VH-VL binders against f9uss8. Designs and how they scored, part 1

No score or structure here was measured in a lab: all are predicted.

Target 1, 221 residues: f9uss8
Amino acid sequence: MVLTDIEYLLSYLEAHHVPTIKKKRHTYLTYHGLAEHYTYVLKDGIIKNSIILQDGREYNLSYIAKPDVISLLRDEVSRSTDQPFNVRIESEYATFYQVNRVAFWKYVNSTPELQNYVKNYYRKKLSENILRLQRMVMNGKKGAICAFIYSLVDLFGRKVNEGILIDFVVTNDDIAGFCGISSRSSVNRMLKELRTDGVITVKNHKFIIQDVSYLLDQIAN
Structure headers, positions and changes below count from the first letter of each chain, unless a header shows other numbers; antibody chains aren't numbered by Kabat.
F stands for the ipSAE by ESMFold2-Fast; E and O both for that by ESMFold2, at different seeds; each is averaged over both directions (binder to target, target to binder). V2 = 0.75 x the mean of E and O + 0.25 x the DockQ between their complexes.
[cut] stands for letters that were removed.

## First folded at step 1 (VH-VL)

Design a11
Fold by ESMFold2 at other seeds, look of step 5:
Structure a11 (fold): chain C 221 residues (1-221), chain A 121 residues (1-121), chain B 107 residues (1-107)
Amino acid sequence: as target 1 above (221 residues)
Amino acid sequence: EVQLVESGGGLVQPGRSLRLSCAASGFTFDDYTMHWVRQAPGKGLEWVSAISWEGGSTDYADSVEGRFTISRDNAKNSLYLQMNSLRAEDTAVYYCAKVSDYYEYYYMDVWGQGTLVTVSS
Amino acid sequence: DIQMTQSPSSLSASVGDRVTITCRASQGISNYLAWYQQKPGKAPKLLIYAASTLQSGVPSRFSGSGSGTDFTLTISSLQPEDVATYYCQKYNSVPYTFGQGTKVEIK
């Protein structure tokens, strides 16, 4: 069987004995604006990307829940570069390959399969950012919440007897940060509306989606 | 001021029934999950039951499942516990408690004063 | 079901002492752990949630730490008004089980 491009990257890093590091839940791998000498590749776990706004609020950008490079947004040649966002561990633990930045790009530039990974990485990230922008600017607050909840299906969704379980704990603070909503009470009120309408329920801190069509109907096209 | 006031406790013989009430004020009652917690004399806290803000999801401790029924009336800002087939082991002070945020946190930030239920022959 | 075990079951300490109470879960509960204080004849009062976050209005001498299975409540300098029974509680899933309690007294 043909390896996917991420499987190839992981195998390549293992073959070159790239070290790993392990981080605990709610600790940070990197911080926005901090100079960093390494490229990190997620091996196991779940992380959240965010930035801190001028008013101190956390603006959440994305989850990474499958193996992937944390960021390739800076130039290919510098020994260090400013990190584009905060990276917080959301699983109990997360494991990362820690690759010297210059060495990482040397590997890529000498290896056609890794060049293909990088090409596909940028296409994927561009598409993801376009969808994120649509969620934030084309919807009202309720539509943004519906779009966000729907986006969790691809990341964490699992079919159960009661509907689609989002098998990951997402807090109201997280939702507020992903949706650009300034208050937890506004998030609570909109989630209450979704529950009253039979769209979602919550059990053991996890969402169960009962009416996916309703979520889709609330999202701007 | 957020307040929870329990009532309906008293002395009752084994096998009989009793209904507890909890009156809520000072907050939007129908936004929050509610709990019952009990404490036998000289003993620790024991979680009894929870009910979602809309009333559609209920959970019970194994020790009371099938005998106790939690309910709420959001129009009256009231929480209830129907206790059937009472046993001596159900003797306790019963507290109602408010969860800070059903969606995010299940710890109990406001408690009532409690009402005593004594089950004895 | 996840059992919650507190240690010690009781302790006596002098005013000004550092007091440490531990709580162990039989399975991992992440940081879904709360601490409560209960004085005789009174309802419990929330002290700490999310293992380490101090509830509004609680004195700064109280602190919490831990994640996973092992958690600690610390009173940095015991005061006479801290005489109470302390309970931990998990809230990661049903049932929302309490520890058996730790009674704190002044020598």
Scores: ipSAE 0.000, ipTM 0.518, lowest interface PAE 13.0, mean pLDDT 85
Fold by ESMFold2, look of step 5:
Structure a11 (fold): chain C 221 residues (1-221), chain A 121 residues (1-121), chain B 107 residues (1-107)
Amino acid sequence: as target 1 above (221 residues)
Amino acid sequence: EVQLVESGGGLVQPGRSLRLSCAASGFTFDDYTMHWVRQAPGKGLEWVSAISWEGGSTDYADSVEGRFTISRDNAKNSLYLQMNSLRAEDTAVYYCAKVSDYYEYYYMDVWGQGTLVTVSS
Amino acid sequence: DIQMTQSPSSLSASVGDRVTITCRASQGISNYLAWYQQKPGKAPKLLIYAASTLQSGVPSRFSGSGSGTDFTLTISSLQPEDVATYYCQKYNSVPYTFGQGTKVEIK
């Protein structure tokens, strides 16, 4: 009966008959720098935020794997509507509520429970970005890979007899993009070191973390 | 030059054992998952077994599980298949193959020339 | 286990013809599908992986398409050196099952 912040938002959108859209794997919901008049709320599926770097590589910022608002960087009065990130679908499909941006902020401004959601959303995103900056600034390449793998536990982690299964396929190219590593051979070498040291193993294309303490020890704090 | 060379095939009676070897060269052997695939005379390809790059994970087709054992010796750049309790239906050319991505059991980009195993009375 | 069915079992075509071979999985395998070419007396050779990605050094007349359960290998203009048996293979999970093969001949 008691609704979490996101459950309240989703029920609010349903009560107002907000339409949904569905996008398939590896298509884009939005592109960095293009104008957008909608606010999107993830209903189901997994997406990846990214930016295209100067050298043409895709720099990956984060996954969103649970219902949440895709981006709230623009307010209801701003004339600039530029999207902050590319948003790509990583699950087979993803479903989004599609809300007119001005209407969304009208809902928020008139509804204290939605105002709380938005305040908590910004706090959460700020905290996540601070931790992300810490991992990228304070870690070497191996530490960045360890930090990234560890960060997947909250998103996709599931206890199994062999350790913690990361129940989602993450490719070497994706890892390179999340860790700012330009060389696939560097990613492959460091993953081999982790496998040789008994820290991770791979089964059915998915990582299993066998030694969480090792991952944490490689992360600068 | 990447090369895989199988050996140890031959004629063997049903119920007996045989050990196949695959010598690898031209690449860093312990970076790659390895497979055995067989092909009965005049028939299609049948996947047999796979072993992870460090040797800690093995998988088998149902038709050979419990009878065949895959292993590797990374110091010798060698892959092995111990075949016990051989049956007539095990008659085939046996290929070793390496995967293209060294942390996954994916498709096979380099194959050996094969070694023939004949199981008959 | 997921079964892989190729069609047709064999075909004959003229040089220059467009040839298509299909492969059907009994359950969804996403794009974890490879195609191999095997010439008589030789080991198989990888042509295509990830359903549609051409392996380095493979002629551009080969292409692959499909996702989920239905996959197609196409040879846009058949050449004499393309006489071979072609196999699909799933690799989404164990077992890494092959299709039955499709023999391609020149009329």
Scores: ipSAE 0.000, ipTM 0.480, lowest interface PAE 14.5, mean pLDDT 84

Design r05
Fold by ESMFold2 at other seeds, look of step 5:
Structure r05 (fold): chain C 221 residues (1-221), chain A 122 residues (1-122), chain B 108 residues (1-108)
Amino acid sequence: as target 1 above (221 residues)
Amino acid sequence: QVQLVQSGSELKKPGASVKVSCKASGYTFTTYAMNWVRQAPGQGLEWMGWINTNTGEPTYAQGFTGRFVFSLDTSVSTASLQISSLKAEDTAVYYCARVEYDFWSGYDMDVWGQGTTVTVSS
Amino acid sequence: SYVLTQPPSVSVAPGKTARITCGGNNIGSYSVHWYQQKPGQAPVLVIYYDSDRPSGIPERFSGSNSGNTATLTISGVEAGDEADYYCQVWDSSTDHVVFGGGTKLTVL
């Protein structure tokens, strides 16, 4: 059977003896603006991408919860080696293949299957970012929070008797950062509203979504 | 008026038991978890755990799973801490403190009881 | 287990600014809460969510949190501010509340 793009990439990295590194929860793999000469590929674990704005706020961009390349925003000849994002480990541990940036692009440029991976990676990320921007720009704060919570279903959702369990602990700081909300009191107020309306509940420090239709109704379309 | 009122101070001998009560008023009791915090003489604050006021499910911090029991009487909005087989090292002030039970509260303790001094001496 | 580190004591002259630090690995990713405890009294929440003040807390109290350090700042310090100050987070990996060791603020 033909391997999926990511299965091909992982098998290629293993066949070429690419070294791995392991990082523990709440440590950073990379920091925004610091020089980095490696491309990292997530082998296992969960990470969060973010940037720090000039006013000190942290804006969260995405979670990566399955094997994938951390970032392809720079190529082997880019004028800047600065990291585009902070990358923090959210699972107990995460393991990454560590590939020299120049070597990574040499593999890509010489291997048609890896070229396909890169093309599909950019298409996927562009589509995801366009949809994310639409949800954030076209919604008020409540709509943005609803859109973010809904987006967690695909990443971490499990059906349970009480609804859809988001099997991952998401902090209030993370939600504020994903939704572009600087006031934690605004986030807390809107989340209390969702809870009192029976849309969500919290059990064992994790979300359970009880009314998915309500979330969708709050998202601008 | 939102407040937590604890039972009075206790003087006990080693091996005895004590029950500290914490009565809540001025808010919906079941929307806040109840924490227990210990402070030994001259020492800092030590979190003992909390109890879910909806389910009665306790969570105990490391080292507090044996002789320490959290309980509720929701009909009178009261949480209780029972300490059995008292030791001299249990001498401390014991506080109750509420936390809104949901992930988004950040787990700040916005209202505290006045504290109950338990003294264990031979 | 997660550890919060505070200096044991800080001294400040009346009218000056006190800064009490709370150190922790990547504490900037946590919501940090601060408590004031005067002798013989229960702790009182003075800052929550890094920088928000509860009703009744003077504007002289402020907070910040980034990187590995959270800071409680008290401007225009008064004798009545003399107390022990504790920082606190919730550690999601252990599902435990964590307190710092406390800082005694002395107003000289």
Scores: ipSAE 0.000, ipTM 0.430, lowest interface PAE 17.1, mean pLDDT 84
Fold by ESMFold2, look of step 5:
Structure r05 (fold): chain C 221 residues (1-221), chain A 122 residues (1-122), chain B 108 residues (1-108)
Amino acid sequence: as target 1 above (221 residues)
Amino acid sequence: QVQLVQSGSELKKPGASVKVSCKASGYTFTTYAMNWVRQAPGQGLEWMGWINTNTGEPTYAQGFTGRFVFSLDTSVSTASLQISSLKAEDTAVYYCARVEYDFWSGYDMDVWGQGTTVTVSS
Amino acid sequence: SYVLTQPPSVSVAPGKTARITCGGNNIGSYSVHWYQQKPGQAPVLVIYYDSDRPSGIPERFSGSNSGNTATLTISGVEAGDEADYYCQVWDSSTDHVVFGGGTKLTVL
């Protein structure tokens, strides 16, 4: 059996007795701009990456909902370097492997399978960021909201009688942060339009998507 | 200074039980796993296993998965080895030794207890 | 399952160099540690990570590890070096510590 790159990394960490930490919902693992000596690998749970803008707003970058390294933007030569993101737990709990940053890179540099993981990690993240930028730049505000909601289908979507349930709670502030919208009121208005048009409904604080093709039609390509 | 101090030597009859303690001082107890190593008279070192001092999870070497039980009292930084149903073949010196549980560790045993002699005589 | 093989004894004249070997399949890929044990005493770490010395261990103790053989070298051997010497590795496949059988160093 051939292990995927992430499966190899997880097995490697387990074999080397890497300690884990567990964090509760809405607590922070790391903060943007604060020095961090560890590389964290998500074992289980859901997290959100964000940064604080000059005006104090939180700009949301991505969710991580499957095992993955939280960030590899700093290497071993930048040992005392600030974290690029706030990392907040969005699931009830999340569990992380906690690895000394310099030690992590020493293992990567000596282990071909981990080098392959790192190469694929950067390719994947670059592709994701290019797609995100493309969708944000090419859409108006309504298109950005539609693109964001559609992106939740692959992460949290589950088929139900009423449509596709997004089995995850997002707030209007979160949506504003993902879509680059400065006004919570603008997000409320656009969501109300989508509800009125029969595109989405909101039940128990979760979206149900009733018309996926409408979302796709609003997204620039 | 870093020390591991073991309990005193024991003379036991076959079928009895013994508990050997190992008290750690001078370091953060939960950052080092505790090994148990046996040495029968005139023999080499035999690894019995270790206990993770952070989780309490033991790992036993082959042949030590029955009558041998590792335990902890983290409130007093103490690891213990209990041997039940003692046999004459259990006559040995028993050592505790620590290994750093850090990801980067090569699992060298840098500090050892002084050893506890257990003698089983009918 | 992983086995370390040491010669049972080595004899060396005072002032000469003792070499104690530890054989194992691909042992060069392991971190090898060496312990000195004098009669009635606990083992003492003398070399770790193949070639590093703990504080207080004389420079005349050195180590190497490549291929299928790790070697503990004691130059300028003194009567006080007479002891049993053990090599040790950690086997990640079993999560077990493995000791060699020990080598008795005799200083004639």
Scores: ipSAE 0.000, ipTM 0.408, lowest interface PAE 22.2, mean pLDDT 86

## First folded at step 4 (VH-VL)

Design ab14
Fold by ESMFold2, look of step 17:
Structure ab14 (fold): chain C 221 residues (1-221), chain A 121 residues (1-121), chain B 107 residues (1-107)
Amino acid sequence: as target 1 above (221 residues)
Amino acid sequence: EVQLVESGGGLVQPGRSLRLSCAASGFTFDDYTMHWVRQAPGKGLEWVSAISWEGGSTDYADSVEGRFTISRDNAKNSLYLQMNSLRAEDTAVYYCAKVSDLWEYYYMDVWGQGTLVTVSS
Amino acid sequence: DIQMTQSPSSLSASVGDRVTITCRASQGISNYLAWYQQKPGKAPKLLIYAASTLQSGVPSRFSGSGSGTDFTLTISSLQPEDVATYYCQKYNSVPYTFGQGTKVEIK
């Protein structure tokens, strides 16, 4: 049977008895700028990548909601490297494989299937970064919010009778951080507009997209 | 200054009705979900009902569902609780309360001082 | 429905003592847990939301912890003005149930 790239990586880590760690909601796996000797692979759970600004606001980069390597964006030969961002657990718990950096790259360099995973990982991350840049540069604030909400469909979307449920709690602060909007009140006001227009509704802290076409129409090009 | 002032409490006989009101000031009333919470004499807090900021979604505790109706008039900055078919166990101080954020729906950051409802023969 | 059980029902402690109150949910509620303080004859006052986030203006001696089913409110150094009844409340879904309360007194 032929495994996907990520399925192969996970099976490889299990077969080699790579240890795991478990972290609770709103704790940090790693912090921007601190030296780290491990490569982490998300086994299950949801995390958020961010940078915390000097005034305490979070600038949010991405969610990882499916198994994936947390970061490979640093020197592969050093025993340690500075972490590119904060990684916070957003699910009740998250579980990570904890792999020594040097050992991880040794596995990759000796294993064609893992090399293929890494090649596709870099291509995927570059594409995601381009889309994130477009969201922030090509839109006004309302368009950025619409683009962000639409992006959640692939991560957390589930069809329900009322529309598309985003089966994950996303706060105004989170949205502000992903969209580069300086105030929570500005986000709140724009989300209220979307609700009054029948585009979204909120049930049990999760929102349901009722008019996808409206979201798409607000997104630049 | 955010303020909530309840009124309309009093003594009523079982089976009768009473309407409570809550006057809001110091904030944009139609941005916030509102709650009623009650406290029987010498007892703990019991959540009663909630209403969304536009008034289109309501929730009730099992103990009052079908008998109580929450409503709001955003033009008058007012929240209401219509209480029908009152029972002795509905005797309580009734508080209105607001949530602090659109997305943090159902914890209450500002409370009124309460109005006493006594249901007794 | 999810039951909320507080422990203890009451406690008595000296000024300066560390006070710990627990709240247990019968099912997981993530971090959708708030703590309130109610002084006699007064309305409740929000202390903590999201299990651990301190409300603005609340003294730093108050802290909250926990997730899932087990939650704790801690007063690191009890003060005379902290005499009150403390309630936890879940708000993950309807109903928004309160615990039965914990009365805190000074010895």
Scores: ipSAE 0.000, ipTM 0.489, lowest interface PAE 15.0, mean pLDDT 85
Fold by ESMFold2 at other seeds, look of step 17:
Structure ab14 (fold): chain C 221 residues (1-221), chain A 121 residues (1-121), chain B 107 residues (1-107)
Amino acid sequence: as target 1 above (221 residues)
Amino acid sequence: EVQLVESGGGLVQPGRSLRLSCAASGFTFDDYTMHWVRQAPGKGLEWVSAISWEGGSTDYADSVEGRFTISRDNAKNSLYLQMNSLRAEDTAVYYCAKVSDLWEYYYMDVWGQGTLVTVSS
Amino acid sequence: DIQMTQSPSSLSASVGDRVTITCRASQGISNYLAWYQQKPGKAPKLLIYAASTLQSGVPSRFSGSGSGTDFTLTISSLQPEDVATYYCQKYNSVPYTFGQGTKVEIK
């Protein structure tokens, strides 16, 4: 059977006996600006990428909820080993392959299938980042929250009788960090408005989207 | 004036349960993350648990995980700590605390006066 | 888990002295560090957050510095009302660990 790019990468790492590490919820794999000599590949679990602003606020960049490489911003010849993002575990546990950064790129440079993975990885990440930037820059606070909630459908969404369940607990603090909103009160108020308007509901601490068209209408076009 | 008032402490035998309450006033309670912190007599501070402002996320110290449950009732402006399978090591003054700022989940600017829990035979 | 170590465990100083207390994290915590003051029989009070930001209503003689692993609380001119135990706390991730405390006394 033809393996997807990520399935090939995982199989390659297993065949080369690459060690794994396991981290608990709300611990950090890496911190922004601290030296790290490894490339990490998520095997299972859910993580959140973020950076810490000079005033101490956390700016959330993305979730990674399926196996993928954590970051490829540096190669084997880069002069800095500083990590580009904080990586925090959001699931109960997460497991990572731990690959020496230089060795990882040697694998890639010698293996056409891994080269293809890396090319597709960069295309995917560039497209995702352009879209995210556009939605954040072109929306007010409500539009940003709607765009964020909508983005969770592909990550965690599944159909239920009440609508689309986001099968993952996302806190107002996380939403504030993803949307660049400094006030949790503002996030809370806007979520209450969406609930009152029948757009979302909350069951067992998880969102259920009842009117996806409303979310899309609030996002800048 | 922001106030936090703990209640429900007392003397209890090992293996039994106790439920602590924290009544909040003077601020919009459901805008803030809440914490429990304890201090054994003559000892330092130990973080126990945290709960997000909507109650959707909880965290626990390893020493209490599986035995203690944090919860909140935003309609009543109240925070709770259900403590099961109590041990002598759980003897402490228990404080509830409010996050200082809506941006920051983890540090605390207002503390209650505490309620004493004594676990002994 | 990240350990928080305060130094010294206690100190005595005269009124008007400059007092420093250090806090070391076993791993980097950026600037996610707070300082608290606790007087005997009282609840703690927040002095400093984000390593160096003074909480509203805290006297200007208190200051904080540091980032990463090494942090310092400074009292520029010790006053009688500053007799207390001081705690640092990391808050970058779970668990939100406190240091062991530093007891400050007037000699």
Scores: ipSAE 0.000, ipTM 0.466, lowest interface PAE 15.8, mean pLDDT 84

Design rb4
Fold by ESMFold2 at other seeds, look of step 6:
Structure rb4 (fold): chain C 221 residues (1-221), chain A 122 residues (1-122), chain B 108 residues (1-108)
Amino acid sequence: as target 1 above (221 residues)
Amino acid sequence: QVQLVQSGSELKKPGASVKVSCKASGYTFTTYAMNWVRQAPGQGLEWMGWINTNTGNPTYAQGFTGRFVFSLDTSVSTASLQISSLKAEDTAVYYCARVEYDFWSGYDMDVWGQGTTVTVSS
Amino acid sequence: SYVLTQPPSVSVAPGKTARITCGGNNIGSKNVHWYQQKPGQAPVLVIYYDSDRPSGIPERFSGSNSGNTATLTISGVEAGDEADYYCQVWDDSTDHVVFGGGTKLTVL
C-alpha cells in the first residue's frame, strides 16, 4: 500500500543514488559550529545530539534510533552552514545518507510526498521537545531522571519476564547530560535508590524497569 | 581479544620522570574510562584516578595531584601516566584498568593491564 | 574519605567455605566489587554489583551486601583460590574509587 513518510524518503534517496557514509561508535558525524554543506539522513544505527556548554560540560538533547533526518535547521537559503549540534554515534556503527543541503531542499520543494515528510518531521520534533521540556523542567532531579528513563521505553523498550528491558546501554554521564544535572553523584545516588527500591534493575548493563507506576508517579509531581 | 597492554618495566633514579603507556585493543576506546591503580611492594591496591576518554578530563585521587599526569592519544587508543620528580616511594607496580561508562553506577574494573613495574633507586 | 575494612588474612581448609568480609559505613547502599589477585599477577574481577559473577567465574564464588558489611563467599575452596582479595566501591560523595586493604586467603 502507501509508504510511510520516512519509507518514501528512504526510497527516494536510493532511487537518486545518494551516497552513504558509515561511522563507528563514539565518533562524531558533525560538531556544533563546524561548517557543513550536507543534510544527513540516518539509515541505520543510533545517534545522540548534544551541545557543549562554555565550561566544557555536554548537554544532551536527544537520541535518534530510527531512520530520520538528523537536522533541518538549515534550509536552501540559509547563510550559515554551521551545524546546530554535535552528533555522536552510539551504536557500533551508524550509516547515513549524505545529501547536499541545497539539493535536498530542491528535492523537497519539487516533491509533494517529501514536503509532507518535512511538515510531519517539524510537527513531531516540536511536540517531542515541548513534552520533554515540560516533564523535565517541572520535576526535581529525581523526577527528571525518572522521566528520562521512562522516555527510553518508546525508543528501546521490550517486554521481558522481569519487566520492560531497555535494550540500549545508557551511561550515568549521558543521564546527567539529558537531565541537566551537573552532579554525577546525584545521578548515581538516585539510580541506586531506584534499584534498591525495586523500581529498576540492571541485567547485562541494561536497565530493566520493574515498577513503571513508580516512574510515572515521580513525573506527575 | 579485549586487552590492555602496558609498556615495559622502568628503572629510574630519584628526580627523574617516567611515562607508563597503556594501549587498548578489541573494544571501542571511548566507551570506557581509563583508571590508574598503584600497588607498592607488599601493599594493597591504591586508586590513583581516572581519565575520561571522551573529553580527556582527568580526576586524580587524594595524594596524586601535582606530580602525576594522565593523558590520552585517542588516535592509537592509548592512555598514559607520567610521574615527574620521582621518589623512592613511587616504586610500585602501576596498572591501567577500564571502567565502562554505560552502567548506572558501580565502577567495576573488568579488564586490567598486565602492570608496569617502576623502580626508583639510587 | 570513605574507608573499607577487610581482615588481613583468612585460613580455610580445602573443600570448606571461605568468607571474606568488607566493612564500611552503610556499605549496603553502595555497589561492591571483588577482585582476586594471585602473586605476580594483575587483579581479576570475580564479583560485581554485590553478587553478580563475570563470565568465566565459577558459581562457587558468591557475594552479598547488607547494612555495614559486604561478604565474598567461596564454597568448596581449592588450592587455586589462594590469593589476595580486595573489595571496592565508588564513593559518590568524593567521586572516588575506594579499595579495601585486602585479605590474604590461605588454603591449608
Scores: ipSAE 0.000, ipTM 0.529, lowest interface PAE 12.3, mean pLDDT 85
Fold by ESMFold2, look of step 6:
Structure rb4 (fold): chain C 221 residues (1-221), chain A 122 residues (1-122), chain B 108 residues (1-108)
Amino acid sequence: as target 1 above (221 residues)
Amino acid sequence: QVQLVQSGSELKKPGASVKVSCKASGYTFTTYAMNWVRQAPGQGLEWMGWINTNTGNPTYAQGFTGRFVFSLDTSVSTASLQISSLKAEDTAVYYCARVEYDFWSGYDMDVWGQGTTVTVSS
Amino acid sequence: SYVLTQPPSVSVAPGKTARITCGGNNIGSKNVHWYQQKPGQAPVLVIYYDSDRPSGIPERFSGSNSGNTATLTISGVEAGDEADYYCQVWDDSTDHVVFGGGTKLTVL
C-alpha cells in the first residue's frame, strides 16, 4: 500500500490504461531535435541518452536502467516539443508507457503525489548532471574512464566474491562516447592499464571492480 | 556449440574464380566481424581483412583491395570470399575467423573455420 | 606496417619450460593474443589479452607483456604441445590485424 513516487506513477498509468510500446535493442525511441507529442515512462529495460554529432560520433549522456520518466524538459505550455536527446534501447527489449505530453502534465498538476515525483525527479537529475560535469571537467581521460566505471556501480553494480560486478555489457564505443575519447584504441589502452594494475577484471565481457579505492583516487579532484 | 564450417577444397586453373564460404552456427552472427586469413604453403598467417556482418561493409588489408571480395548472406549466417583472376600465387589455405567487434577491448580471433585449400595450377 | 618478430624455432625437453617471445616497438601498450597451430589444423586461441586463457586451455600456458616483448610460457611441456605458435595484435594506426611470423616449438 505504501508506494514510492515512481511506484505511484506506474500504478497511476496502469489505472488509466495508458498504452505501452516495446522497442528492440539498438533501435531509437526518440531522436534529438525531432518533435514529439508523447511523454515516455520506462517500464522495463535499459536505455541510453545521447547526442549524435555531425561526424557520426555519439556523445553519451546517461543510462536509465530502472523505471523512470525519459524526459521532462518540456511541459504543456512549452513552445518547442523538440526532444533534448536521442534515446536508444540498450537491453534486448525495453517497454515504455506512451502518454500524451499535455495529458501527462494535466495528471501531474492535479495530483500531489505526481507533483512530488516531478520535484524529486528534477532534483535528482540536476544533482547527477552537476556531478557528471565536475568529474569530466576535473579529470583527464583516465580519470574520466575511472569516474564512468564507478558511476556504473549504482546502475548495474552487484556485490560478488570477486568484487563488484557491473552486471551489464558496456562496449568500447559506448565508453568512448561517455568519456569524450576519440578512439576505441585509447579506451582499450587505458582499460588494459586498469586491468594490469588489478583495479578491474573482465568476466563474460562484464567488468568486475576489484579496487574501488583506486577508482576513487583517480577522480578525487 | 559455436562453429565456423567452410566449403571444401578447390582445384582451379589460372584465370578462373573461386568462392569460399564460411557458415556460422551456435551464436548471433551479427555480433562478430568475420575475418579472412590466408596461409600459403609453408608460410605464416596473413590477415586479408574483415567484413562487418551487420552492415556488410568490408575492410581489406593492404594488397587485398583488388581481386578479393568479401560478401555475406545473413539469412543463412554465411560469409564468403571470392577470388577472381586466380594466379598460382593464390594457392593457399583460406581461413575464416570471428572477432567480437563491439567488445570494450581486443581483436582476438576466438573461433576459426577448418580452412579451405585453394590450389591453382595449370 | 607494425612488425611483430618471433624466433623461427624453439626446442625444449619434455617437462621443461618453453618461452616464446614476440617483439615489437612498445608492444606492452597493446593487447597480445597467441594462437597454437598443429600441422594440418586451424589455429586455436590459447592466450588473449596478454595473459588470459580461454576455457579448455591448460593452466601450464601463461603469457606476459611489458616493454617491447610479449612472452608465451608453456611449463611442463608435453609432446602434444609441439606446434607453431603465432602472436597477434591490433595496430590502431593502420586499423590492421598483425601476426608474428610464427615460432615452431619442438619437443625433444
Scores: ipSAE 0.000, ipTM 0.493, lowest interface PAE 13.4, mean pLDDT 85

